# Designs tried in a protein design chat: VH-VL binders against q8is19r433to663. Part 32

Target 1, 231 residues: q8is19r433to663
Amino acid sequence: GSNIIAQQITIIDNEMLMAIPPSQFLHKSFSKESKSPQFHDMVSKFNEWARWTSSEILSKEKLVERVVTLSFFIDLAKSCVELGNYNAANAIVGGLNHSSISRLKLTWERLSTKVTQDYDRLLSLFDLSMNYKNYRDEIKSTKAKIIPYLGLFPKDLIAIEEGNDNFTNNNLINTEKFRLLYQTIKKIQSYQQPLFTFKTSEPIKQYLKNISNGLSEEKDFHSISHKLEPR
Key: E = the ipSAE of ESMFold2; O = the ipSAE of OpenDDE; V2 = 0.75 times the mean of E and O plus 0.25 times the DockQ between their complexes.

## First folded at step 14 (VH-VL; framework fv_cixutumumab)

Design k42 (at its last fold request DockQ between E and O 0.85; V2 from the best seeds 0.00; counts 0 for: pae E 2.1 > 2)
Fold by ESMFold2, look of step 14:
Parts: C-alpha cells; sequence; structure tokens
Structure k42 (fold): chain C 231 residues (1-231), chain A 118 residues (1-118), chain B 108 residues (1-108)
C-alpha cells in the first residue's frame, strides 16, 4: 500500500537530507553541483519523484488502471505529508499537476469524492501564493521531525544575501546579515535528525532508488497524454 | 505542559452509544495524531483507532470498523470517540493519547470509565 | 491478542537486571515502543525508537531488538519499577497499531 511506500521514500529522503554538510549552504555553494553534490542529489531525487508520478500514470493505457494509479499517487502524497515528508509530497503533487496529467479529464472525473478532496487539500498546502504561505504556516514552529521542501532554503538564503550588504554604512562588518544566515543554517540543521519510527525494507528501497530506469522521458509526456485522451 | 483532558465516567445500557471527548493543550494540535486505547477490567491495552488532524483522516482497528467513529475539531483542539451498539464486553477504561504518527504515544489522558450494564 | 507476544510475568531481585521481551514479525519493520502502567494509572512511555528515553525516565531503562524480538532491559531494578509493561508497534500489514499482552514485573 501507499503507506509502506511513503515510509521508504521518507527513509531515502532523510538519508539524503542528513548527508548534506552545512558548507553546501554557505557562500551560495548550492548554485554549483561541484560545490554541493549532496544537496544536488536530493534535488535530483525530488525531480525523480515528480517524473515517476507522471510517467506511471501515463504508462497506463486502460482508463481503469490509470484511475487506480492516479488515486494511488494522491494517497501517496497524503501519506508523505502525514509522515512529515513535505519534500516528497511536494514532488508528487508537482507530478500530478504536470500539464500532461492535469488534462486527463476522463481519468480525473472517475476519482472518488474522498480522493478528490484529498488532492484539493494537497494543492492548497503547496500553493505558491504569498511565498508558499500555507506550507510555511503548516510547518512553523513545529517540534515534530519533518523533511522540509528543500527548494525553499536556497530561495531564503539568496534573499538574505541580496537584501544585506557585508558592511554597514559605517564600514563595519554587518553582523545582522551573518546572524540571519546562521539562523537559517541552524534551522536546516534542526531538520537533520534520525528517524525513530520504521526500518528499511531493502527490496522496496532498492526499487525506489532505481525508479528512473524504464520511465518515459518528460519530452514525450505531451504526446503520450494526447494519445491516451484526445481532446 | 502537554495535557489531554477526557470527559467523565459514563454508565450505559446495552445497545446505546457513548461519546468520549479528549481536549488537548500545550502543543500544536495538528502536528500529532490522537489515538484511542481501551482496557477492559484485568485485561491489556487494545488500540481502537486514531485520527490525524491534518486531513481529518481516521484510522480504525479492524475489530471496531463500523462501530467506532473518531473525529477531531481543530478549533477547540478536541478529539472525540463514539462507540455504538454497546455490549457488556465494551465495559472498559477508554484512553486518548497523543500519538507521533501512529508510532508511539508520549502523552496519555487519565482515562474514561465506561460501564455497560443491563 | 495476537501479533505481539509477551510473557505474562517476570520477577527480578532488587538491584538486579531483568529483560522483558516482545515478539512479532512486524518488529522486523517497525521499532517496538514500551509503556509502564501501575494499578489505577494511565500508561507512561518509557522507550521508543529502539533505545530513546523520554525526559524523566531513568537511564536504567533501555531497549534493544534483534530479528523479530524486542527487549526492555531494567538494570539495577528498584521497588518503584514494579508494574505492568506493554510493548506496542504496527501490525504485520503496517496499517494499524497493536499492543502486546503485557508483562507483570515483580521486584522481589
Amino acid sequence: as target 1 above (231 residues)
Amino acid sequence: EVQLVQSGAEVKKPGSSVKVSCKASGYTFSHYAISWVRQAPGQGLEWMGGINPIFGTANYAQKFQGRVTITADKSTSTAYMELSSLRSEDTAVYYCARDYRYFYMDVWGKGTTVTVSS
Amino acid sequence: SSELTQDPAVSVALGQTVRITCQGDSLRSYYATWYQQKPGQAPILVIYGENNRPSGIPDRFSGSSSGNTASLTITGAQAEDEADYYCNSRDSRGNHVVFGGGTKLTVL
């Protein structure tokens, strides 16, 4: 079921999160893969979760199978949120929201009311409006272990860098800028905690680590989508 | 200080229903599940089900599917458990607990005694 | 009743070490959690996530696991440790919470 797969996705994402040393967030190192390989591994996997979602749905030529698969991925994203894995949940929602998927009217219309409501709540949670306000409100001041959406940290760090000079108008070191950077790094480190909940399933983990093998390429998604459901 | 305060003891007739409340305080209610665990006299602990407030999704033990309804009200930070079609074997202490995503229960209510007597 | 098995009773001499065991196939996939319950009281969490203690639990309590068996170990047992001890985890399908039958610990 989607719960077991969400647990193993969360192990994979947390291992990558814990492997990122703080130096990869310093001096905009995350802008270059050679200076931030562990950060980019996690970003790459985020994109792979999204592509996996879209590709699996598009691989189902029969409408009934496609509806079951769509329902599964909505439930999977929900399970990830309930485990505190917002990174994978956002990736899966991104795959569901891909233009080649969202256009599949026959498939979306066959979802149960419950699954449709769950998807609407997921869309609202990860809505871009007001700088991801719903997402940020949801995770604000939590003591529970989470895996955050990784892509917001570079955005926040760049905003600090662009909004503050290294020196004050008095030609002194701008200690406020470095305090803000330090607070952001500490926040990232606060998420780098072990899981204390479930154990690795090596067969499932191996499958999930290699999911990109045999998937359709994104460049082909539009063509496949139109063959499945012509306008 | 994290606390779970449960409603008071109840005496019920067979065939009726009972609804137990559990008011949470001292933490962000939506960040944890609430589980319901019962204990019959002289017996062990039995998980009945729980709710994750984020989506309002209840999770029920197979034994209680169809007889138990678990809900949460985020505005009052209160969870509810309703057990219907009561029988004498439902006589037990009913606990609510703050549950970390259904993996461990770190804070427990004091329990609500429900007696089903004909 | 069924998916986690505990011995119904165990004894330990004051100051000695005791192990309380919990067996079930789901323990290969999920950590066991341990609760202490004294008569007329709600359970309290003593061990989670293999070997983590909540604040206020003495360091004489520890947890371990191997295969489908988890253990709660109390070193230097004290009179106040006399209680019922429950393990809990997920069921074999991973969907639901289950408890062991409980172990009554007597401190002699």
Scores: ipSAE 0.648, ipTM 0.851, lowest interface PAE 1.9, mean pLDDT 91
Fold by OpenDDE, fold request of step 17:
Structure k42 (fold): chain C 231 residues (1-231), chain A 118 residues (1-118), chain B 108 residues (1-108)
Amino acid sequence: as target 1 above (231 residues)
Amino acid sequence: EVQLVQSGAEVKKPGSSVKVSCKASGYTFSHYAISWVRQAPGQGLEWMGGINPIFGTANYAQKFQGRVTITADKSTSTAYMELSSLRSEDTAVYYCARDYRYFYMDVWGKGTTVTVSS
Amino acid sequence: SSELTQDPAVSVALGQTVRITCQGDSLRSYYATWYQQKPGQAPILVIYGENNRPSGIPDRFSGSSSGNTASLTITGAQAEDEADYYCNSRDSRGNHVVFGGGTKLTVL
């Protein structure tokens, strides 16, 4: 169930990742959509995964079905991590952590102990504290093919760009700054590898590519949530 | 260098249990699964199960469900395979292997010979 | 849930080309992995992701797939290539790993 979906999500995310030219990470190109369309496509898909997660859970009017759906997405996030797709996993976790979902106490209380523990591990992995320290530590020095959480690269690149002058006080080129920038770019490129694992399921892939169809809008999430489980 | 070091040969009686260890080194332990594969004398390779150390998720072949337990200790980068209710037909070489997401096994241990005899 | 099948034995003359084929429904969804095993040794990965070679594997080894089949091809077989070859993949449900029965390759 969740494994098959996770595989096809990973195919989609990896295709998007590979489609991003490294140049879109240079000169803060990622800050302008017109200069970094592929980067922004992947960001949009990230947001879609999150929205999909919340929307699907909120679409279940019956408590039992909602619990099953919540459990599914926790498993899906776990499966994504186990496939090395940290980007999609974090997106799903974001959807699960949305205030409209987190407030569903009746739903969360019915989760099995195992699923709850899995969720806690996911939260720990993607903890925001210390600028995603746990996540960074987890992927540090890995040689395995992964799909990293894309959102951290712009942050890191901006930090380098703004934290260092292009020239030193003696009007020399700040070679260290550019070394850091290009090391980051090289790291990104190292993740841009094809998947040699599972094949495309065209029906599932197409469904997931068009996942925005039929989803509730975020502006309606809280209203729906309150209807499902009143205060 | 990536290495998998397995525990030594075992001689067991029918009905007993055996626990084989596999210590991994040279890579990020959590980013690969560990698969267990056995091979009886003169027979082919048989997948028994595996574990993803990052969350401790274990998967088992249907044939061995209920009789095999696979665990992993991230602190020591060691995986374990315990097989209970041993039978003579469980006599085999047991391999652990580094398994990339259960798609390919690129590094293998040297194998552990388990002999079950009365 | 599913199985992989391959011929139990094949022969090839020295310097000639041989193809070992694996068949199974799971191969429609997953790339095949190939392993070489010599007597008294652990298996060695030779092909993964249909046609990828690990470091140290000669370029005479190649992989291909079609439909529910996958093939390992040795172009210019050498004496040292005499071994058992196993195909492998996830099952159709994607929850388990499955091996083929193995093919014994004899180099004449």
Scores: ipSAE 0.895, ipTM 0.942, lowest interface PAE 0.6, mean pLDDT 95
ESMFold2 (binder alone), look of step 14: mean pLDDT 92; pTM 0.950
OpenDDE, look of step 14: ipSAE 0.798; ipTM 0.905
ESMFold2, look of step 15: ipSAE 0.621; ipTM 0.846
ESMFold2 (binder alone), look of step 15: mean pLDDT 93; pTM 0.952
OpenDDE, look of step 15: ipSAE 0.845; ipTM 0.917
ESMFold2, fold request of step 17: ipSAE 0.617, 0.624, 0.563; ipTM 0.833, 0.842, 0.823
ESMFold2 (binder alone), fold request of step 17: mean pLDDT 93, 93, 93; pTM 0.951, 0.950, 0.951
OpenDDE, fold request of step 17: ipSAE 0.892, 0.894; ipTM 0.940, 0.942

## First folded at step 15 (VH-VL; framework fv_cixutumumab)

Design k43 (at its last look DockQ between E and O 0.76; V2 from the best seeds 0.00; counts 0 for: pae E 3.0 > 2)
Fold by OpenDDE, look of step 15:
Formats: sequence, C-alpha cells, structure tokens
Structure k43 (fold): chain C 231 residues (1-231), chain A 118 residues (1-118), chain B 108 residues (1-108)
Amino acid sequence: as target 1 above (231 residues)
Amino acid sequence: EVQLVQSGAEVKKPGSSVKVSCKASGYDFSHYAISWVRQAPGQGLEWMGGINPIFGTANYAQKFQGRVTITADKSTSTAYMELSSLRSEDTAVYYCARDYRYFYMDVWGKGTTVTVSS
Amino acid sequence: SSELTQDPAVSVALGQTVRITCQGDSLRSYYATWYQQKPGQAPILVIYGENNRPSGIPDRFSGSSSGNTASLTITGAQAEDEADYYCNSRDSRGNHVVFGGGTKLTVL
C-alpha cells in the first residue's frame, strides 16, 4: 500500500530536515554544497524521489503494469500530502510530470477517473503560478507538523537578502531586513520537529534510503519512454 | 478555541438512514482528519471511519463498508456521517473527533445519540 | 475488537501505581494512543506517540511499549482517575483505526 510507503518516506525526509542546521540558511550558505551539506543531502533525496518515480514507471514494459505503477505513485503523492509531507509529494509530482512520463498517452488514458482527478489536484497544489501560490496558501498559518517543499526557502531567503540593503539611507542597520531573515529561518526551524506518528519499518526504510540503486539515469528516460510507447 | 459541534439526537426506524453532522472550528480544517466513533450503551468505542478533507479521502471500517458514507465540506468545515439500513444494534452515541492524520484524536464532539426502534 | 486486547477491569489503591496494558500485532508498527472516558462524557486523549501528554494531562500519566504491547501507567492514582481507558492504534492495513475493548479502572 502507498500509505505505508508514504509513512516511511516521511520518516526519512523528516530525519533529513531535522539534520539541517539553521546556519546553512544564513549568508546564502545553501548555494554551496561545502557550506550546506545537510541541505544538499535533502535536495539530493528530493531528486531521488523524482527519479525513482519516473524510473519505476518506465521500468514497466507491460501497459497494464505501467498503469498500475502510475496509479500507485499518484496515490503515493496524495498520501504524502495527507501526511503533511509536501516535499516528497512535490518530488513525486515532478517525476510524474517529467516529459518522458507525460508523453505516455496510452498509460495515462487508462487511469481511472478518480486517480486522474487526484493527479489534477496535485498539479493544482504544486502549480508554479504566482510563485507557488496554491501551495503557500495551503500551508499558510498551519500549526500542524509538515515537511515543507524545501526548494522555496533558498528563493525566499535570496529575495530578502538581495531585495533589501543592509543599511538604511541614514547609514543605520536595516533591522527590517534582518527581521525578515530571522522570521524565515524561524519558520524553517518550526518545521524541524519529530513526528511521533508511526514507527520505523527497517526493511522498507532501508529500501527507500537506497532507492537510487538500480534506477535508470534521467538521460535515458526519453529513450526508454519512446521504446515503451513509440510516437 | 478548537471545537467540534455535532447535530442533535436522532430517532429512526429500522431500515432507514441517519446523517450526522460535525462542524469544526478553531483550526485548519484541511490539515486534520475527522474520524467517526460510536459507542453502544454499555459498550466500548468503535471506529467507523474517517475522512481527510484535503482530497476528500474517506476510509471505512470493514464492518461498515457499504453502509456508511463519510463526507466533508471544506467551505463550511463540516464533516458528515451517513449510516443506512439502520438496525437496533446501531443504537449508540456517535462521536466525531479531530484525528491528527489517524494518529490520535485530540478533540471530540459531545456525541450524537441515535436511537433505532420500531 | 480482537485486534487490540485489554483487561476488562483493574483496580488500584489511592496513591498507588497501576499499569494498563494493550496488546496487538499492529502495535509493532504503530504507537498506541490512550483515551480516558468517564460516564456520560466523550473520551479524552491522555497519551499518544509512545509517551506524549497533551496539554492539561497530569504528568502522573505515562506511556510505554514493548514488542506487541503498549502500556498506560498512572503513578500515584487519584480518585478522579477512575474511568474507562481505551487503547487505540492503526490496524495492520495501516489506514484503519482500531480500539481496544477498554479497561475499567477502579480507584480504591
């Protein structure tokens, strides 16, 4: 079931999130891996979730199996959202809307109406328009534990850093700039909390931690896709 | 203040259906599930099912599968539980509860008494 | 439910310690949640996530687990602790909720 997998994914993601020191968000440290190794570890895992999604779907030579796998990952993304793991959910959605996957028309056409609707809702949630407005609205002011989409924090922090001078026109420290930076980092820290919801399934967790083993390379995705469904 | 307000007591005939409402307030409705739990007189708690309002995903206990329908209206922050083909054994107090992702129920309604009698 | 089992009744002397145990296979995968219920009232969450107490719950309540068992311990039982206690968890399928049969605690 996708639910059990989503739970273990969430455990992994949360451990990574909690491992990121707040200092890695200061002074654009996240822009260099050497200065922000834990941040980049989580980014790498995000990319692995996406690659895993695409690779697994593309590994199914039979149409029926491919449809089942596609449905599974849509449901998995949905389950992640329901668990408050927006980071993994967005990664999976990224894998689903990869051009090598989206072109598989025969596969997508065989999805049930319900699954298709769920996917549409996921796309809407993670729509890029207006700087991820729908996503931001969804998590706005929530007190529930979530794992936010990590990719937005660098953007937000850079916007504050570069959009504001360090000093005012009167040569005083721009306290507002630093207040904004502080608030953003405090928000990140507020997400760095234990789950306490479900126990670790060691076999599943280890499988997921080593998910990159045996996956196809992204460079091969389109070639594989065309072999599956020539067009 | 977080609270769940349930609809009033119901008296129903066998074979009929009942729909109980649960209005939530004081928190982000979409980020918590609503579970329905009933308790027959002198008996224990029995989970019937729940719904996650984000996608409207409902889960049902096997015992009630096909006979219970749980829905949620995000616009009104209200959850509903409809139980059909009522029997005398369905006489119970029905609770809605805020269910944190089906991990724990930290806020409960006051319960709705449903009496099924001929 | 047969998925989670509890003793139907236990007693404890005032000021003494009592442990209520819940057993079930699902407890190997999920933490137990404990609820207190007094006559004519809705249940109240007392312990979740192994040993977490909601705000307002006295620190005399604690939770523990071992294998396929979970326990609620009341250290220094008070008269107001007399109630029914239910354990709760997810079932083996992972998306359904199950209650124990409940334990009636009498404070002597």
Scores: ipSAE 0.825, ipTM 0.909, lowest interface PAE 0.8, mean pLDDT 95
Fold by ESMFold2, look of step 15:
Structure k43 (fold): chain C 231 residues (1-231), chain A 118 residues (1-118), chain B 108 residues (1-108)
Amino acid sequence: as target 1 above (231 residues)
Amino acid sequence: EVQLVQSGAEVKKPGSSVKVSCKASGYDFSHYAISWVRQAPGQGLEWMGGINPIFGTANYAQKFQGRVTITADKSTSTAYMELSSLRSEDTAVYYCARDYRYFYMDVWGKGTTVTVSS
Amino acid sequence: SSELTQDPAVSVALGQTVRITCQGDSLRSYYATWYQQKPGQAPILVIYGENNRPSGIPDRFSGSSSGNTASLTITGAQAEDEADYYCNSRDSRGNHVVFGGGTKLTVL
């Protein structure tokens, strides 16, 4: 099941998180891949988790197999949240919420009530409203190890950089700006902690590291989706 | 300081039910599981089940499926374990423990003694 | 009765080294966790993961594993180490938590 796969995803994501030096978050370095290669590796894997989710569901020509696969990915996202891996969970939810997947009414109507409720809670957790309020509230006070949604840090850092002058009205250094930047970097570093709980399953880990090799391209998702469920 | 405070000792008749509470403090309740472990006199530790508060998902040992109900109230940071159809064999100390995602239990309550006697 | 097997009792001379073992097929996939319990007290965590000690656990306690076997090693055993020791992990399917039967350590 979904528990062992979620554990291996979390090992992979944490390895990438641990590898990002703080310099890749400074001076908007994350805007250029050449200045932020480890940051972009993790972003690329996030997109790969999302594409994997959509591609696997769309690969199932038989309705019953597609329903099982859809249910599996909902359970996988739930397992990732329960392990504190919000980054992979958000990626999987993004793949499930892709227009080519969400339109599959025959598939979605076959889900159990429990799985449907789990998906609704996942959508609510990662809802964009109020600057990800539900997500931010969920992780705000925890000291438990988590892997945060990586994409939110560039947004926060850009807002601090562009919303604050380097100097005050009196031409003194704006220490509040630099305090805000420092606090954000320290928060990122607080998430860069080792895992002490999971054994690596090398066959599963290698499969997950190489999943992009067999996936349908996103540009083809709409066409495949309409062949599976024309209405 | 992380603490788990359990409800007091109980004496019960066979066939009745018991509900033990476990109030957590000093940490973010929703990011750890609560496990329930019992120990009969002179016996080893026995996992009964637990709950992940973030989705409210209870997880029960097969032996106790159908007799145990585990719940959590996030607003009071309190977990509950209810065991029904009590038998004399259910006489034990019942522990709650903060469980890091079902991998290890790093903080334990002091235990609640439940005695099932005619 | 348990998926995790421990010897019921082990003895060690004061100041000597002792190993307490735990065997089960699930230990190929999941780490063992070790707890110490003294009479009339709740268990305490002594080792988790492969070999991690919580704050306050002396460095004479260490853990190791190979294949389906995990071990708790106490180097230079002291009188206060006399206790019951339990290993704990997941069951064979990975769904549930299980405990070994416990090992009573006597320090001679």
Scores: ipSAE 0.498, ipTM 0.802, lowest interface PAE 3.0, mean pLDDT 90
ESMFold2 (binder alone), look of step 15: mean pLDDT 93; pTM 0.951

Design k44 (at its last look DockQ between E and O 0.79; V2 from the best seeds 0.00; counts 0 for: pae E 2.1 > 2)
Fold by OpenDDE, look of step 15:
Structure k44 (fold): chain C 231 residues (1-231), chain A 118 residues (1-118), chain B 108 residues (1-108)
Amino acid sequence: as target 1 above (231 residues)
Amino acid sequence: EVQLVQSGAEVKKPGSSVKVSCKASGYTFSHYAISWVRQAPGQGLEWMGGINPIFGTANYAQKFQGRVTITADKSTSTAYMELSSLRSEDTAVYYCARDYRYFYMDVWGKGTTVTVSS
Amino acid sequence: SSELTQDPAVSVALGQTVRITCQGDSLRSYYATWYQQKPGQAPILVIYGENKRPSGIPDRFSGSSSGNTASLTITGAQAEDEADYYCNSRDSRGNHVVFGGGTKLTVL
């Protein structure tokens, strides 16, 4: 069941999110790993989710098994969204729309209509257009606990930092700039809350924490893909 | 204020179907599931199924699989529960509830009484 | 599907402590939620997750778990606490919800 996996993924992601000190979002600290190790840990895990998605699909030599695996990860992404874990959902979607996966036409063509539609909705949700407008609209003013897509915070903070001077034309402190920075960081902090909803499955959690073990390297993805479905 | 407003009482014949509505307000509809729970007279609570409006994903209790259909309209923030092939045993109060990702139901409708009789 | 079992009825003297227990295999994997229901009313959520109380629920209500069991404890029972109490959890399928049979609490 994808739901159980999604729950444990969410536990892991939330622990990582909660471990990031707010200071790592100040002064562009997130741009250097040495200044923002917890932030970069979560970014690394995001990339692992994506790589895991692609690697697992590419590990299936049989078409039927590959289709089942592809369907599983689409469902997993959907489950993550339904649990409010947009970070993991977007990572999985990233793995699904990797060029080595998207080129597997025989595999994609065998998906059920329902699964295909779910994937399309996921793509729409995480569409890059207008600076992730659909995603931003979806999470806007939410009162529910979520794990937001972490990748947007650096972008937003840099936009504030570079788009505003520290001082006004009258040589006064630009309080508006710092207000915007404060509000953004406060928003991040508002997401850093415990779940208190579902229990840890230690075996599954440990598996997922060590998910990078045995995965294919991204550099090999296209080669593997072409072997699976030559074109 | 978060609230769920359900449709009115129904009286149905055996073999017919009933469709109950649940209009949600006061929160983002797509961020919570809606569960349907019924209670026969003098009996306990029984989960029938639920739906996540964001993708329209519906889950059903095995007992009602094939006989119940749960839908959601995001444009109107309304969930629906349709039960077909009604029997006398289906006489009950039917509740909709805001279900936080199927972990807990923190807001309940007032219930809809459905009576199935010849 | 998995089942949750409760005692059908329990009683408690005013001001005393009572524990209502729920048992089922699903409780090993999921927290129990507890609902209070009074005659002619919809259920009200009283405990969820790891001993969490919604706003408006008195602190005399608490939740605990052990193994395949979960318990709702009322410390210092009040007259208004007389009601039916239902435990709830997920079943083995993960996306399905199951209720216990309910416990009628009488306050003496």
Scores: ipSAE 0.811, ipTM 0.904, lowest interface PAE 0.8, mean pLDDT 95
Fold by ESMFold2, look of step 15:
Structure k44 (fold): chain C 231 residues (1-231), chain A 118 residues (1-118), chain B 108 residues (1-108)
Amino acid sequence: as target 1 above (231 residues)
Amino acid sequence: EVQLVQSGAEVKKPGSSVKVSCKASGYTFSHYAISWVRQAPGQGLEWMGGINPIFGTANYAQKFQGRVTITADKSTSTAYMELSSLRSEDTAVYYCARDYRYFYMDVWGKGTTVTVSS
Amino acid sequence: SSELTQDPAVSVALGQTVRITCQGDSLRSYYATWYQQKPGQAPILVIYGENKRPSGIPDRFSGSSSGNTASLTITGAQAEDEADYYCNSRDSRGNHVVFGGGTKLTVL
């Protein structure tokens, strides 16, 4: 079921999050894979969660099976949010929102009202409007362990780096810039905590680590989508 | 300071219903589930169900399916448990608890005594 | 089996070590959680995760697990430790929260 899969996805994502040393967030290191390999491992897996979502739905030739698969991934994203894994949830939502999926009108119209409402809430949570306001409101001031959407940190760190010089107009070290960077790094580190909830299932974890094997490539999604539901 | 404040004691007749409230404060309400646990006199703890406020998703123990309704109001940070078709066996203390994603309950209300008598 | 099983009662001499056990198939997939309850009071969390203590719980309380069995260990038992102890986890399907039947600890 979607709960078991969400739990194992969360183990995988948390292991990657905990492996990122703070130096990979400094000096725009995240812009270069050679300077930020653990950061890029997690970004790569985020993209893999998204591609897996789209590919699985597109693999279902029969409409009934495609509706079941679409419903499963909406429930999976919901389960990830309920476990505090916003990173994987956002990746799955991205896969659901891919143009090759969103165009499948026959499939989408057959969702139950409850599943449709759940998807609408997920879209709203990860909406880009007002600098991710809904997402930021959701995670602020929490003591609960979460796995945050990783992609938001480069945006914030770039704003600090580009909005502040390294030296003041007196050619002294700009200590306020480094205080702002430090506060952001401390926030990232606050999320780097172990899970104390559920145990690894090695067969499921290995399956999820290797889900890219045999998936359709994104370049083919449009063609497959049109074969499934022609205009 | 995290607190859960429950509504007061109730005395009910068989066949009626009761609705117990649980007002949460001191934390972000949507980040935790609220669980309902009851304890009949001289008996152990019994989980009735809970709710995750983010999606409004209730989760019910099989024994109570069809008789219990659990809801949450995010705007007031309040959870509710309503138990219908009351029987004498429903006489118990009803606790709400902040539940970390249904894995552990770290903050408990003081309990609401519900007495069902003919 | 989705139920958690505990012995109904256990005794310990003052200052001695006691183990309270909890058995269930779900403990292979989920950690056991332990609560202490004194008469007339709400339960309090004493152990969660593998062996985590909330703030304010003395270090004489510890947890462990092996296979389908979890244990709460109290070293140097004190009179104030006399209480009911409940284990808690998920059922066998992983869907619902379940409690063990409780263990009455008597400190002699």
Scores: ipSAE 0.583, ipTM 0.820, lowest interface PAE 2.1, mean pLDDT 90
ESMFold2 (binder alone), look of step 15: mean pLDDT 93; pTM 0.951

